# VHH binders against Type II nicking enzyme V.NaeI (vsr), part 1

Every score and structure here is a prediction.

Target 1, 166 residues: Type II nicking enzyme V.NaeI (vsr), of Lentzea aerocolonigenes (Lechevalieria aerocolonigenes) (Saccharothrix aerocolonigenes) (p50186)
Amino acid sequence: MSDKSSRAAARARAHASGTYPAPLNAGRSRNMQANRRSGTKPEAALRSALFKLGYRYRKDFLLRLGDGVKVKPDIVFTARKVAVFIDGCFWHVCPDHGRQPTTNEWYWSPKLRRNVERDRTVNQSLTNAGWRVLRVWEHEELQDAVAAVVDTLHHLEHGFDTSAED
Unless a header shows other numbers, all headers, positions and changes below count from the first letter of the chain; antibody chains aren't numbered by Kabat.
ipSAE, averaged over its two directions, is called F for ESMFold2-Fast, E for ESMFold2 and O for OpenDDE. V2 adds 0.75 times the mean of E and O to 0.25 times the DockQ between the complexes of E and O.
[cut] marks letters that were taken out.
The coordinates of atoms that the task and the answers printed are left out; those that the model quotes come from them. Centres of patches stay.

## First folded at step 1 (VHH)

Design n9
Fold by OpenDDE, look of step 2:
Structure n9 (fold): chain B 166 residues (1-166), chain A 122 residues (1-122)
Amino acid sequence: as target 1 above (166 residues)
Amino acid sequence: DVQLVESGGGLVQAGGSLRLSCAASGFTFSDYAMYWGRQAPGKGREWVSGISGSGGSTAYASSVKGRFTISRDNAKNTLYLQMNNLKPEDTALYYCARHKYYSGSYPRFDYWGQGTQVTVSS
């Protein structure tokens, strides 16, 4: 059996059994975990902070783009067309913490490559549809993530010194 | 009527400190997130800092992070901005603004004051 066929068979078995390789670098998110508000997930912490600061948004909102791409950002500002993603360092291959797996490479390497390519496609589709895309890494400090979102929102058409009509 | 009145601005040397105040009236102060913004000569208005109604959440622009501190006293209906290690590039008219998202279709600031001038000399 060619090395390629053995890898394919191994993948099929992994999928059939529901057994996924464990991430090798569980410690990569330690920085974010240490900075997490009250042990909440990064996305929940960011949502909560933004809400308390007066911002309103959609969660679990499926965007259907004109090119047929469907995407569900973590936070959606529909009126301002801003899509916010909180990306895991491992899954989205963070430059600071993303590492190629040394074990089960047959499974993880293609998967990570596909994720990165998917991110690129999603970003392009959103941009083409007139959306501003903001990606925040899970390892980033909450306050910095909040600031990035607020900054993005206030540099758009409805700036800090503008009031929208009711 | 909703009113916001800023105070505490002035002329300071680089490295100096100022504390701005914003007196709010005409609404339930604690129900609203409040923000500071500024406008430098020849530039557009930019956000500086924000604070939740309870004061439990804060946000800072990258340009002022570590130097400025936003706070509020809800019993006094007053918003504050402590500005330390001031720089010439901080020279601007500083505004306080009420952040309202509850009734409108779009996120917006619905009220702001007339501003207080901060000038930082080199």
Scores: ipSAE 0.617, ipTM 0.872, lowest interface PAE 0.8, mean pLDDT 85
Fold by ESMFold2, look of step 4:
Structure n9 (fold): chain B 166 residues (1-166), chain A 122 residues (1-122)
Amino acid sequence: as target 1 above (166 residues)
Amino acid sequence: DVQLVESGGGLVQAGGSLRLSCAASGFTFSDYAMYWGRQAPGKGREWVSGISGSGGSTAYASSVKGRFTISRDNAKNTLYLQMNNLKPEDTALYYCARHKYYSGSYPRFDYWGQGTQVTVSS
């Protein structure tokens, strides 16, 4: 009954911690999670939308950040040094909405589906290596997620950026 | 061959402490970030803590932050987990694992040990 409210609270806590941006307005475009329910993964929908707008990026691109840390962001803009991650719900994630990786690699399941401290550590390593990091909730509207990526590429903070007053 | 061997587990009363060790061999230890994970009876594996190659950066699951401390001694090729103020919920088989990379927000590992049992009596 209140599962969506609990997820909203978890997102607010993640935003307050500085790991994730505040949720954007709903907009009228398709929700990235709705694409997942139709069999299209949220990351694929975002990549397709960016590609259609003329942006070129890498996926499955390994970044060696030093000090033994390596990361494959969901979307990488190598020339602009922008890394984009698409993240899911924190608490009360049911099995139907959360997936364990299915590759031939070994994985550790987090205590919660997502872990704010782990994500902050990855963000810090990327920032220390000169990367700008954007994290997008998988339940955000596709149009809003695209806007956030585009704003980041043009050096605007999405949401409360004062440059948007123009 | 890469080997990771955990030790230091045992039975302890709630509120007590234990120190786990993970002896590493077969690779240049300081070139790799390292992690501790755990698996409670009848449950899946959980991420516990991670540490960078130099030891300069650490991270913890929220359930253990402030109680557990990860550390490493690169001269001895050994990873540690100091566990203080233990709770019955900490009962699990504890594994050390070698970082491969993060895929999105998911840590991936290429090697892990057989584990050491920690049992916390109420």
Scores: ipSAE 0.212, ipTM 0.629, lowest interface PAE 3.8, mean pLDDT 73

## First folded at step 4 (VHH; from c1 with G50D A59Y E100V L108E)

Design d4
Fold by ESMFold2, look of step 6:
Structure d4 (fold): chain B 166 residues (1-166), chain A 121 residues (1-121)
Amino acid sequence: as target 1 above (166 residues)
Amino acid sequence: DVQLVESGGGLVQAGGSLRLSCAASGFTFSDYAMYWGRQAPGKGREWVSDISGSGGSTYYASSVKGRFTISRDNAKNTLYLQMNNLKPEDTALYYCAKDVYYDSSGYEDYWGQGTQVTVSS
């Protein structure tokens, strides 16, 4: 039999639509708040390190690809066509730290699936448009992330066969 | 401000059909994936279906696959859910939502107030 009090509570929760569902776990809530801040520690650290090395780039620069895809990479080298993303382990389900949610699974499981599928679509669209895509996990050491970016830029700079040029 | 307004709910006999609409405003509609969720009395919350910004990719919960069809009209800023062969188990408050990509935006999803669907046996 139906519980009128339970249904009234369900309607009250539905009327609060337009707000973020409250997690049962304060740690999950805190983590989500931390990821909303502009210039989170990993991307800010990488940007600063690259700037100190003399590199010029755009941050959060909107790219409009020919297939209608729009994306804002964390770091964009426009002349070299290199797009860098710093991926959060939870949101992008990294191999080492990615976890299937156990709380509020009705919300998080499809959310994480959509994030992974969007990552794949963005990578393919950028590659098809001639961009080199680098994705760096937030758990990687800063020095490794810097080296990956620098090596990519160095190889693109010297990737042309100079013996074939006039 | 982001605003999502659902309509098209109501009372229907088992086996019947309803089409839900969600009018969207306050954002560039075609840039965002959208989804439908529901909550039935005495049951947990349930994701129902989602659709990509272009409309090219759709996904369904197993409980509704083959009976429900999500679609969107980006020219009219409207999301739809066609519900066929309705069952008493589909009785719920249905709400639409704007999906927000967390690592790039930092914004939480936005949900409408919902529209009630009641399926009589």
Scores: ipSAE 0.258, ipTM 0.693, lowest interface PAE 3.3, mean pLDDT 75
Fold by OpenDDE, look of step 4:
Structure d4 (fold): chain B 166 residues (1-166), chain A 121 residues (1-121)
Amino acid sequence: as target 1 above (166 residues)
Amino acid sequence: DVQLVESGGGLVQAGGSLRLSCAASGFTFSDYAMYWGRQAPGKGREWVSDISGSGGSTYYASSVKGRFTISRDNAKNTLYLQMNNLKPEDTALYYCAKDVYYDSSGYEDYWGQGTQVTVSS
């Protein structure tokens, strides 16, 4: 039995026993699964697309910031100090898709609150450390995500050509 | 392996105090928020309190706010719950839990075995 299968079975047992909250529906379950920091479909797609465009980046790179915050962005451009996150709609409480669970609220509400708070802390810490933070939702189209990353990188390389508004 | 071991529970009279402890091991304690939950007889689990990794942020259930204080000693890898002005309705098995942050290993939830708190009238 693959390690994955054993984990799934363990989760199912935990759900059945009520020791671990089950997702409310299949959609949320998918979102929960998609929230893996590495190897998710959206993440892999974005990485692949960027790589094909000639961009080089680090994955699974732990940033240790001066304030003690540790974070692993999904994509890291170290030279440009750009950190890209692909956020799951459920865990990161997407405005469009991140609804508060009505079942097992006791468990999810604090968890989601803390996760959002952590995101804010991470964003602030990265920003303070001179990093550009880009967060992409998992539901966003690949092309839009790619464009957002590319635009961010481009602006950092060429500076704000403020000269065109004269 | 992540381990969480609760202690400090017992029998107390209403209005009394207890201090629960949760000894954590198997992970970098300070990197994770920690939670207290409880389960009363015949009831589901409920969230009681949580604290950020640094201890700088705390939250409480409305039912315990003003009476309970969550804290942590990161040097000792220990989570605490100071419970004052205990009420019979606080009678429950109290659990500590580790927060989960997404990594390549997936999502795993860790809970202790709990410590029993009984508040008599």
Scores: ipSAE 0.688, ipTM 0.890, lowest interface PAE 0.8, mean pLDDT 85

## First folded at step 7 (VHH; from d4 with D31E A33Y Y101H)

Design p27
Fold by OpenDDE, look of step 9:
Structure p27 (fold): chain B 166 residues (1-166), chain A 121 residues (1-121)
Amino acid sequence: as target 1 above (166 residues)
Amino acid sequence: DVQLVESGGGLVQAGGSLRLSCAASGFTFSEYYMYWGRQAPGKGREWVSDISGSGGSTYYASSVKGRFTISRDNAKNTLYLQMNNLKPEDTALYYCAKDVHYDSSGYEDYWGQGTQVTVSS
């Protein structure tokens, strides 16, 4: 793969020439800033919290599913087959905070649609493979996110599956 | 490195048809959405159509819906755009692009140099 820095430079040139849409940095920043807890990334915070509670998990773990789908959940419990995703409100079109971009709509709208569709595909693939999928929005409080994960794990251990149709 | 090479463009009369191809390399083709875009003279880039990795999902801009068909051959690492009932307003440089979904590292797209489509009245 080309060097990330070289790609960034290429994008910058494309932005300058108007041939490639500029990132919605301001809009993203606003949405992300509004939802970001100051200091720690939501996924890191959740990982830390779970670890402190004694849970052990895999990060940066590539799941290769039987249908050819590959996915890297933010947190993976391999033994219990639980995949946890921390979804950005903008990129994954959060019902509460997601919005249609007003700048470069031609670029962003299809992209966001594709992201959502991919999420659906990933969820279905994981489910078919026997995984429990848990998606947490980045705007959710850490305690709520932790509770959701712990509850999921707990129910699986006790044979109580509250898994509603994802 | 990701490479995308478009072909199949040319001059065609209004009402005519063209089939564009995009040869992809440098990545696992079937794992990514691909899309076609175009840029008309003096205008910005415009999204035209996209297709999921498996080809199971396709979408079209309203301006081309019913006339254009996006498809792919994952065994050949090739993206296609069948363009029927072409109009002068379809005149543009057409480019294929590799979509990159958002991850923790951000986002980026890759696109080819494009192939020129000119539709005469």
Scores: ipSAE 0.127, ipTM 0.578, lowest interface PAE 2.4, mean pLDDT 81
Fold by ESMFold2, look of step 8:
Structure p27 (fold): chain B 166 residues (1-166), chain A 121 residues (1-121)
Amino acid sequence: as target 1 above (166 residues)
Amino acid sequence: DVQLVESGGGLVQAGGSLRLSCAASGFTFSEYYMYWGRQAPGKGREWVSDISGSGGSTYYASSVKGRFTISRDNAKNTLYLQMNNLKPEDTALYYCAKDVHYDSSGYEDYWGQGTQVTVSS
């Protein structure tokens, strides 16, 4: 019951402020966004696991693509042109945990749709620029996420590191 | 630092047309979705339409689809809303907004002060 009251208060605060809509969990939403590129728990765990396996990558490396598209994947393998994104279930509307919010829907429903469309556009722009794109959900088990990255790198024909896989 | 200034509102008879403008500054305009929202007196806020950074994708609320057209001029950093066949229920304060994608750490959407549209029957 308290959670519903907190959502109602956030909606009332958004109306009172007049300049910024307040999402259902504005504080949490802002904090998640503020920490995502600074190595949130799922991102940090995947990075650490890959590092322990001997992989080298760039963290949050800015990629400048044609037509003004800029993106910062969570993990970038620059030599092999692999970009890895760890997608939050709420922000990217995952099939298992994604929910359309019913409070402040005027703000959140179109925002989540735009996020999904941006994901699609970013994937296409990266692919057109010769990048392999891998997206993993934050809810994935760590070992499954690691396997997905390793499989992607293992199957790339680059001439350097395919023979190193176990 | 982000500034959004709407203009072009006014009084118009039902069936008429208006074109709203939103002058943007303080950010790289072409990199962001932009949208229009509106709020009628004593009513909740409503999303009206949005447009991708390139202008290649547009979306409309069902209440305005076929009557309103969103567009942008990235060379002039200006967002537009062409409103045709206006109805009294379109009466509202219209505001433009800059979308802040999830990847933008620590940022919320920004919106302007709005421009009033009043449609008489």
Scores: ipSAE 0.486, ipTM 0.829, lowest interface PAE 1.8, mean pLDDT 78

## First folded at step 10 (VHH; from g1 with D31E A97V V100T)

Design r5
Fold by OpenDDE, look of step 11:
Structure r5 (fold): chain B 166 residues (1-166), chain A 121 residues (1-121)
Amino acid sequence: as target 1 above (166 residues)
Amino acid sequence: DVQLVESGGGLVQAGGSLRLSCAASGFTFSEYYMYWGRQAPGKGREWVSDISGSGGSTYYASSVKGRFTISRDNAKNTLYLQMNNLKPEDTALYYCVKDTYYDSSGYEDYWGQGTQVTVSS
């Protein structure tokens, strides 16, 4: 069974057992599926685009921070200490597309809260460790995401500290 | 493989106390939120309480707030739920759950087998 098929089966079982709520609609399902840490379409596209521009980075790179926090950004520039995340609109509660589910609130309300809190903790830990954090939403156009990363890197090289607005 | 084993459930009278434990293995315990859920007879599952990896943040359902306390010992890979002033409506199968955060396991949380708590009037 492909990894994809195995995951789909696991989700189906979780849905059947009530341990994981089914998505409310196709849009949410797509958002949930797109927000995988590795091999997502937006992630792959951004990585490819940056690579074509001549940028070199680490993927699937585990950062061990001094406070014991471990994190794997989607893209890591180790020399410049820039961590890039591509956030799913549903899971990370995008201001534009993130909606609170009205079904199975017992699961989703605390789940989404925990996700947001985790993001904040990660951001703070990275910042404390001297990293620049850049978060890109999955709904953003590729060109905009590339521009955001390039601008961040450019400003660091020229001594301009542009704080990423979280 | 992730394993969660609950213990500490039992029969108790209303107003009594129980302390649940969950022994965790197969993952780096301190890196994950943990939470307790429960399912009463004939009802759906409900969230009870959760705790951050470091233990610095705790949250409770309104129905248990002020009576239940979630805690963890990361050195022992153990999650706890102190249950005070128990009520008949607290009767349920209580589950220890490992939160997921975009790891290789996917989006599904890991649920233990549960421990039965029965509160008599």
Scores: ipSAE 0.741, ipTM 0.922, lowest interface PAE 0.6, mean pLDDT 87
Fold by ESMFold2, look of step 11:
Structure r5 (fold): chain B 166 residues (1-166), chain A 121 residues (1-121)
Amino acid sequence: as target 1 above (166 residues)
Amino acid sequence: DVQLVESGGGLVQAGGSLRLSCAASGFTFSEYYMYWGRQAPGKGREWVSDISGSGGSTYYASSVKGRFTISRDNAKNTLYLQMNNLKPEDTALYYCVKDTYYDSSGYEDYWGQGTQVTVSS
Protein backbone atom coordinates (compact mmCIF):
# COMPACT_ATOMS: atom_id res chain seq x y z
CA MET B 1 0.00 0.00 0.00
CA SER B 2 1.25 3.54 -0.76
CA ASP B 3 3.23 5.39 1.85
CA LYS B 4 0.76 8.32 1.81
CA SER B 5 -2.27 6.07 2.33
CA SER B 6 -0.59 4.22 5.23
CA ARG B 7 0.28 7.46 7.02
CA ALA B 8 -3.28 8.81 6.67
CA ALA B 9 -4.71 5.63 8.18
CA ALA B 10 -2.22 5.72 11.04
CA ARG B 11 -3.12 9.34 11.81
CA ALA B 12 -6.84 8.58 11.86
CA ARG B 13 -6.35 5.65 14.25
CA ALA B 14 -4.07 7.69 16.53
CA HIS B 15 -6.50 10.63 16.66
CA ALA B 16 -9.48 8.36 17.34
CA SER B 17 -7.64 6.46 20.09
CA GLY B 18 -6.20 9.59 21.68
CA THR B 19 -2.70 8.15 21.28
CA TYR B 20 -1.30 11.57 20.44
CA PRO B 21 -2.89 15.01 20.00
CA ALA B 22 -3.34 16.87 16.74
CA PRO B 23 -1.52 20.18 16.23
CA LEU B 24 -3.25 23.26 17.68
CA ASN B 25 -4.65 24.28 14.29
CA ALA B 26 -6.34 21.60 12.18
CA GLY B 27 -5.98 23.78 9.09
CA ARG B 28 -2.27 24.19 9.70
CA SER B 29 -1.94 20.47 10.36
CA ARG B 30 -3.75 19.78 7.07
CA ASN B 31 -1.26 22.07 5.28
CA MET B 32 1.67 20.17 6.77
CA GLN B 33 0.01 16.85 5.81
CA ALA B 34 -1.15 17.94 2.35
CA ASN B 35 2.03 19.79 1.31
CA ARG B 36 5.62 18.66 1.18
CA ARG B 37 8.12 20.73 3.16
CA SER B 38 8.76 22.68 -0.03
CA GLY B 39 5.84 24.76 -1.26
CA THR B 40 4.63 26.16 2.08
CA LYS B 41 3.77 29.86 1.88
CA PRO B 42 6.82 31.37 3.67
CA GLU B 43 9.25 28.98 1.98
CA ALA B 44 7.83 29.57 -1.48
CA ALA B 45 7.90 33.34 -1.04
CA LEU B 46 11.55 33.35 0.07
CA ARG B 47 12.59 30.98 -2.73
CA SER B 48 10.81 33.10 -5.35
CA ALA B 49 12.34 36.33 -4.09
CA LEU B 50 15.86 34.87 -4.14
CA PHE B 51 15.30 33.41 -7.61
CA LYS B 52 14.17 36.82 -8.94
CA LEU B 53 17.37 38.35 -7.56
CA GLY B 54 19.38 35.89 -9.62
CA TYR B 55 20.28 33.37 -6.93
CA ARG B 56 20.20 29.68 -7.74
CA TYR B 57 19.88 26.99 -5.09
CA ARG B 58 18.55 23.50 -4.37
CA LYS B 59 15.35 22.85 -2.47
CA ASP B 60 14.68 19.64 -0.53
CA PHE B 61 18.31 18.66 -1.10
CA LEU B 62 19.39 15.87 1.26
CA LEU B 63 22.67 16.57 3.04
CA ARG B 64 24.52 13.56 4.42
CA LEU B 65 26.99 14.73 7.04
CA GLY B 66 30.06 12.81 8.08
CA ASP B 67 28.77 12.14 11.60
CA GLY B 68 25.74 10.24 10.29
CA VAL B 69 23.33 13.19 10.49
CA LYS B 70 21.01 13.64 7.50
CA VAL B 71 18.97 16.79 6.88
CA LYS B 72 16.95 18.53 4.15
CA PRO B 73 17.24 22.31 4.56
CA ASP B 74 14.55 24.42 2.93
CA ILE B 75 17.16 26.12 0.73
CA VAL B 76 20.66 24.85 -0.01
CA PHE B 77 23.50 26.78 -1.65
CA THR B 78 25.81 23.84 -2.35
CA ALA B 79 28.87 25.69 -3.65
CA ARG B 80 28.83 28.24 -0.83
CA LYS B 81 27.77 25.69 1.81
CA VAL B 82 24.88 27.72 3.15
CA ALA B 83 21.82 25.93 4.55
CA VAL B 84 18.63 27.90 5.20
CA PHE B 85 15.75 26.70 7.39
CA ILE B 86 12.36 28.37 7.68
CA ASP B 87 11.10 27.44 11.15
CA GLY B 88 7.45 27.22 12.10
CA CYS B 89 6.72 29.19 15.25
CA PHE B 90 4.81 26.43 17.05
CA TRP B 91 7.09 23.51 16.20
CA HIS B 92 10.32 25.38 16.95
CA VAL B 93 9.00 27.44 19.87
CA CYS B 94 9.77 30.91 18.57
CA PRO B 95 10.21 33.70 21.16
CA ASP B 96 7.25 35.73 19.86
CA HIS B 97 4.65 33.03 19.17
CA GLY B 98 5.92 29.90 20.87
CA ARG B 99 3.72 28.69 23.69
CA GLN B 100 3.29 25.80 26.06
CA PRO B 101 0.46 23.48 25.04
CA THR B 102 -2.85 23.89 26.90
CA THR B 103 -4.06 20.33 26.27
CA ASN B 104 -2.26 16.98 26.28
CA GLU B 105 0.84 18.53 27.85
CA TRP B 106 2.16 15.02 28.63
CA TYR B 107 2.65 14.59 24.86
CA TRP B 108 3.47 18.07 23.57
CA SER B 109 5.88 19.44 26.17
CA PRO B 110 8.51 16.72 25.70
CA LYS B 111 7.92 16.66 21.93
CA LEU B 112 8.62 20.40 21.54
CA ARG B 113 11.75 20.04 23.71
CA ARG B 114 12.96 17.22 21.45
CA ASN B 115 12.35 19.36 18.35
CA VAL B 116 14.48 22.17 19.75
CA GLU B 117 17.23 19.72 20.70
CA ARG B 118 17.18 18.17 17.22
CA ASP B 119 17.56 21.66 15.73
CA ARG B 120 20.64 22.26 17.85
CA THR B 121 22.14 18.90 16.87
CA VAL B 122 21.53 19.61 13.19
CA ASN B 123 23.08 23.09 13.48
CA GLN B 124 26.17 21.70 15.21
CA SER B 125 26.62 18.92 12.66
CA LEU B 126 26.29 21.34 9.74
CA THR B 127 28.72 23.80 11.33
CA ASN B 128 31.23 21.03 12.01
CA ALA B 129 31.00 20.05 8.34
CA GLY B 130 31.81 23.63 7.23
CA TRP B 131 28.27 24.82 6.53
CA ARG B 132 26.87 28.18 7.47
CA VAL B 133 23.41 27.73 8.99
CA LEU B 134 20.72 30.39 8.74
CA ARG B 135 17.41 29.87 10.53
CA VAL B 136 14.51 32.21 9.76
CA TRP B 137 11.19 32.27 11.61
CA GLU B 138 8.01 31.91 9.52
CA HIS B 139 6.71 35.13 11.10
CA GLU B 140 9.58 37.30 9.81
CA GLU B 141 8.99 39.82 7.03
CA LEU B 142 9.98 38.54 3.59
CA GLN B 143 12.35 41.41 2.85
CA ASP B 144 14.20 40.85 6.15
CA ALA B 145 14.60 37.17 5.39
CA VAL B 146 15.91 37.93 1.90
CA ALA B 147 18.38 40.45 3.31
CA ALA B 148 19.65 37.90 5.84
CA VAL B 149 20.30 35.32 3.13
CA VAL B 150 21.95 37.83 0.80
CA ASP B 151 24.13 39.20 3.62
CA THR B 152 25.23 35.68 4.53
CA LEU B 153 26.17 34.91 0.91
CA HIS B 154 27.95 38.27 0.51
CA HIS B 155 30.10 37.73 3.63
CA LEU B 156 31.14 34.23 2.56
CA GLU B 157 31.91 35.45 -0.96
CA HIS B 158 34.20 38.12 0.49
CA GLY B 159 35.74 35.94 3.20
CA PHE B 160 34.52 37.87 6.26
CA ASP B 161 33.97 36.16 9.58
CA THR B 162 30.20 35.64 9.82
CA SER B 163 30.10 34.94 13.57
CA ALA B 164 27.57 36.99 15.50
CA GLU B 165 29.10 40.21 16.78
CA ASP B 166 27.84 42.37 19.65
CA ASP A 1 6.18 -0.33 7.65
CA VAL A 2 7.19 0.90 11.06
CA GLN A 3 6.95 -1.87 13.66
CA LEU A 4 7.48 -1.54 17.41
CA VAL A 5 7.26 -4.76 19.45
CA GLU A 6 7.39 -4.42 23.23
CA SER A 7 8.28 -7.27 25.54
CA GLY A 8 9.41 -7.93 29.09
CA GLY A 9 6.25 -7.00 30.96
CA GLY A 10 4.73 -9.14 33.68
CA LEU A 11 3.92 -9.48 37.37
CA VAL A 12 6.52 -8.40 39.91
CA GLN A 13 6.54 -7.70 43.64
CA ALA A 14 7.02 -4.18 44.95
CA GLY A 15 10.71 -3.38 45.28
CA GLY A 16 11.53 -5.68 42.38
CA SER A 17 13.02 -5.02 38.99
CA LEU A 18 11.91 -5.53 35.41
CA ARG A 19 13.49 -4.80 32.03
CA LEU A 20 11.34 -3.81 29.08
CA SER A 21 12.53 -4.19 25.48
CA CYS A 22 11.22 -2.76 22.22
CA ALA A 23 12.32 -4.23 18.89
CA ALA A 24 12.09 -1.62 16.14
CA SER A 25 12.01 -2.02 12.37
CA GLY A 26 10.94 -0.17 9.22
CA PHE A 27 12.95 3.00 9.83
CA THR A 28 16.50 4.13 10.52
CA PHE A 29 16.40 3.60 14.28
CA SER A 30 19.44 5.74 15.19
CA GLU A 31 17.96 8.87 13.57
CA TYR A 32 15.01 9.21 15.98
CA TYR A 33 14.27 9.96 19.58
CA MET A 34 12.44 7.06 21.17
CA TYR A 35 10.31 7.22 24.28
CA TRP A 36 8.27 5.19 26.73
CA GLY A 37 4.72 6.16 27.65
CA ARG A 38 2.39 4.44 30.10
CA GLN A 39 -1.27 4.32 31.01
CA ALA A 40 -2.48 3.11 34.40
CA PRO A 41 -5.97 1.57 34.66
CA GLY A 42 -8.62 4.28 34.57
CA LYS A 43 -6.03 7.04 34.22
CA GLY A 44 -4.74 9.26 31.46
CA ARG A 45 -1.49 8.64 29.65
CA GLU A 46 1.88 9.70 31.02
CA TRP A 47 5.22 10.34 29.34
CA VAL A 48 7.87 8.31 31.17
CA SER A 49 11.26 8.77 29.52
CA ASP A 50 12.92 9.57 26.21
CA ILE A 51 16.35 9.11 24.64
CA SER A 52 18.01 10.80 21.68
CA GLY A 53 18.94 8.91 18.51
CA SER A 54 22.59 8.63 19.51
CA GLY A 55 21.73 7.79 23.12
CA GLY A 56 23.58 10.89 24.33
CA SER A 57 20.57 12.62 25.92
CA THR A 58 18.05 11.05 28.32
CA TYR A 59 15.11 12.53 30.18
CA TYR A 60 12.81 11.16 32.87
CA ALA A 61 9.50 12.03 34.45
CA SER A 62 10.00 13.07 38.07
CA SER A 63 7.96 10.07 39.24
CA VAL A 64 10.55 7.60 37.87
CA LYS A 65 13.84 9.52 38.02
CA GLY A 66 16.51 7.61 39.88
CA ARG A 67 14.61 4.30 39.52
CA PHE A 68 14.23 3.87 35.75
CA THR A 69 16.99 3.90 33.14
CA ILE A 70 16.29 4.25 29.42
CA SER A 71 18.87 2.95 26.96
CA ARG A 72 19.18 1.84 23.36
CA ASP A 73 21.30 -0.49 21.27
CA ASN A 74 21.43 1.01 17.79
CA ALA A 75 23.21 -2.05 16.38
CA LYS A 76 20.24 -4.21 17.42
CA ASN A 77 17.50 -1.60 16.80
CA THR A 78 16.31 -2.12 20.36
CA LEU A 79 15.05 0.30 23.03
CA TYR A 80 15.20 -0.66 26.72
CA LEU A 81 13.70 0.48 30.00
CA GLN A 82 15.32 -0.87 33.15
CA MET A 83 12.84 -0.45 36.00
CA ASN A 84 14.17 -0.82 39.54
CA ASN A 85 12.52 -0.42 42.96
CA LEU A 86 9.10 -0.86 41.39
CA LYS A 87 6.04 0.48 43.20
CA PRO A 88 2.34 -0.39 42.86
CA GLU A 89 1.90 3.07 41.29
CA ASP A 90 4.06 1.89 38.35
CA THR A 91 1.36 -0.61 37.34
CA ALA A 92 0.43 0.33 33.77
CA LEU A 93 0.43 -0.61 30.12
CA TYR A 94 3.84 0.57 28.84
CA TYR A 95 4.20 1.78 25.25
CA CYS A 96 7.28 2.08 23.09
CA VAL A 97 6.95 5.15 20.88
CA LYS A 98 8.90 6.45 17.88
CA ASP A 99 9.15 10.21 17.90
CA THR A 100 8.63 11.81 14.51
CA TYR A 101 10.72 14.92 14.19
CA TYR A 102 9.01 17.35 11.85
CA ASP A 103 10.08 16.25 8.38
CA SER A 104 8.45 14.96 5.18
CA SER A 105 6.64 12.27 7.23
CA GLY A 106 4.82 14.79 9.43
CA TYR A 107 4.85 15.03 13.22
CA GLU A 108 2.66 12.05 14.18
CA ASP A 109 4.36 9.54 16.49
CA TYR A 110 4.15 5.76 16.07
CA TRP A 111 2.98 3.68 19.04
CA GLY A 112 3.48 0.02 19.85
CA GLN A 113 0.76 -2.24 21.25
CA GLY A 114 2.11 -1.97 24.79
CA THR A 115 3.32 -4.46 27.40
CA GLN A 116 1.60 -4.84 30.78
CA VAL A 117 3.53 -4.26 33.99
CA THR A 118 1.77 -5.17 37.24
CA VAL A 119 3.39 -4.49 40.58
CA SER A 120 1.92 -6.24 43.59
CA SER A 121 2.36 -5.40 47.21
Scores: ipSAE 0.486, ipTM 0.832, lowest interface PAE 1.7, mean pLDDT 77

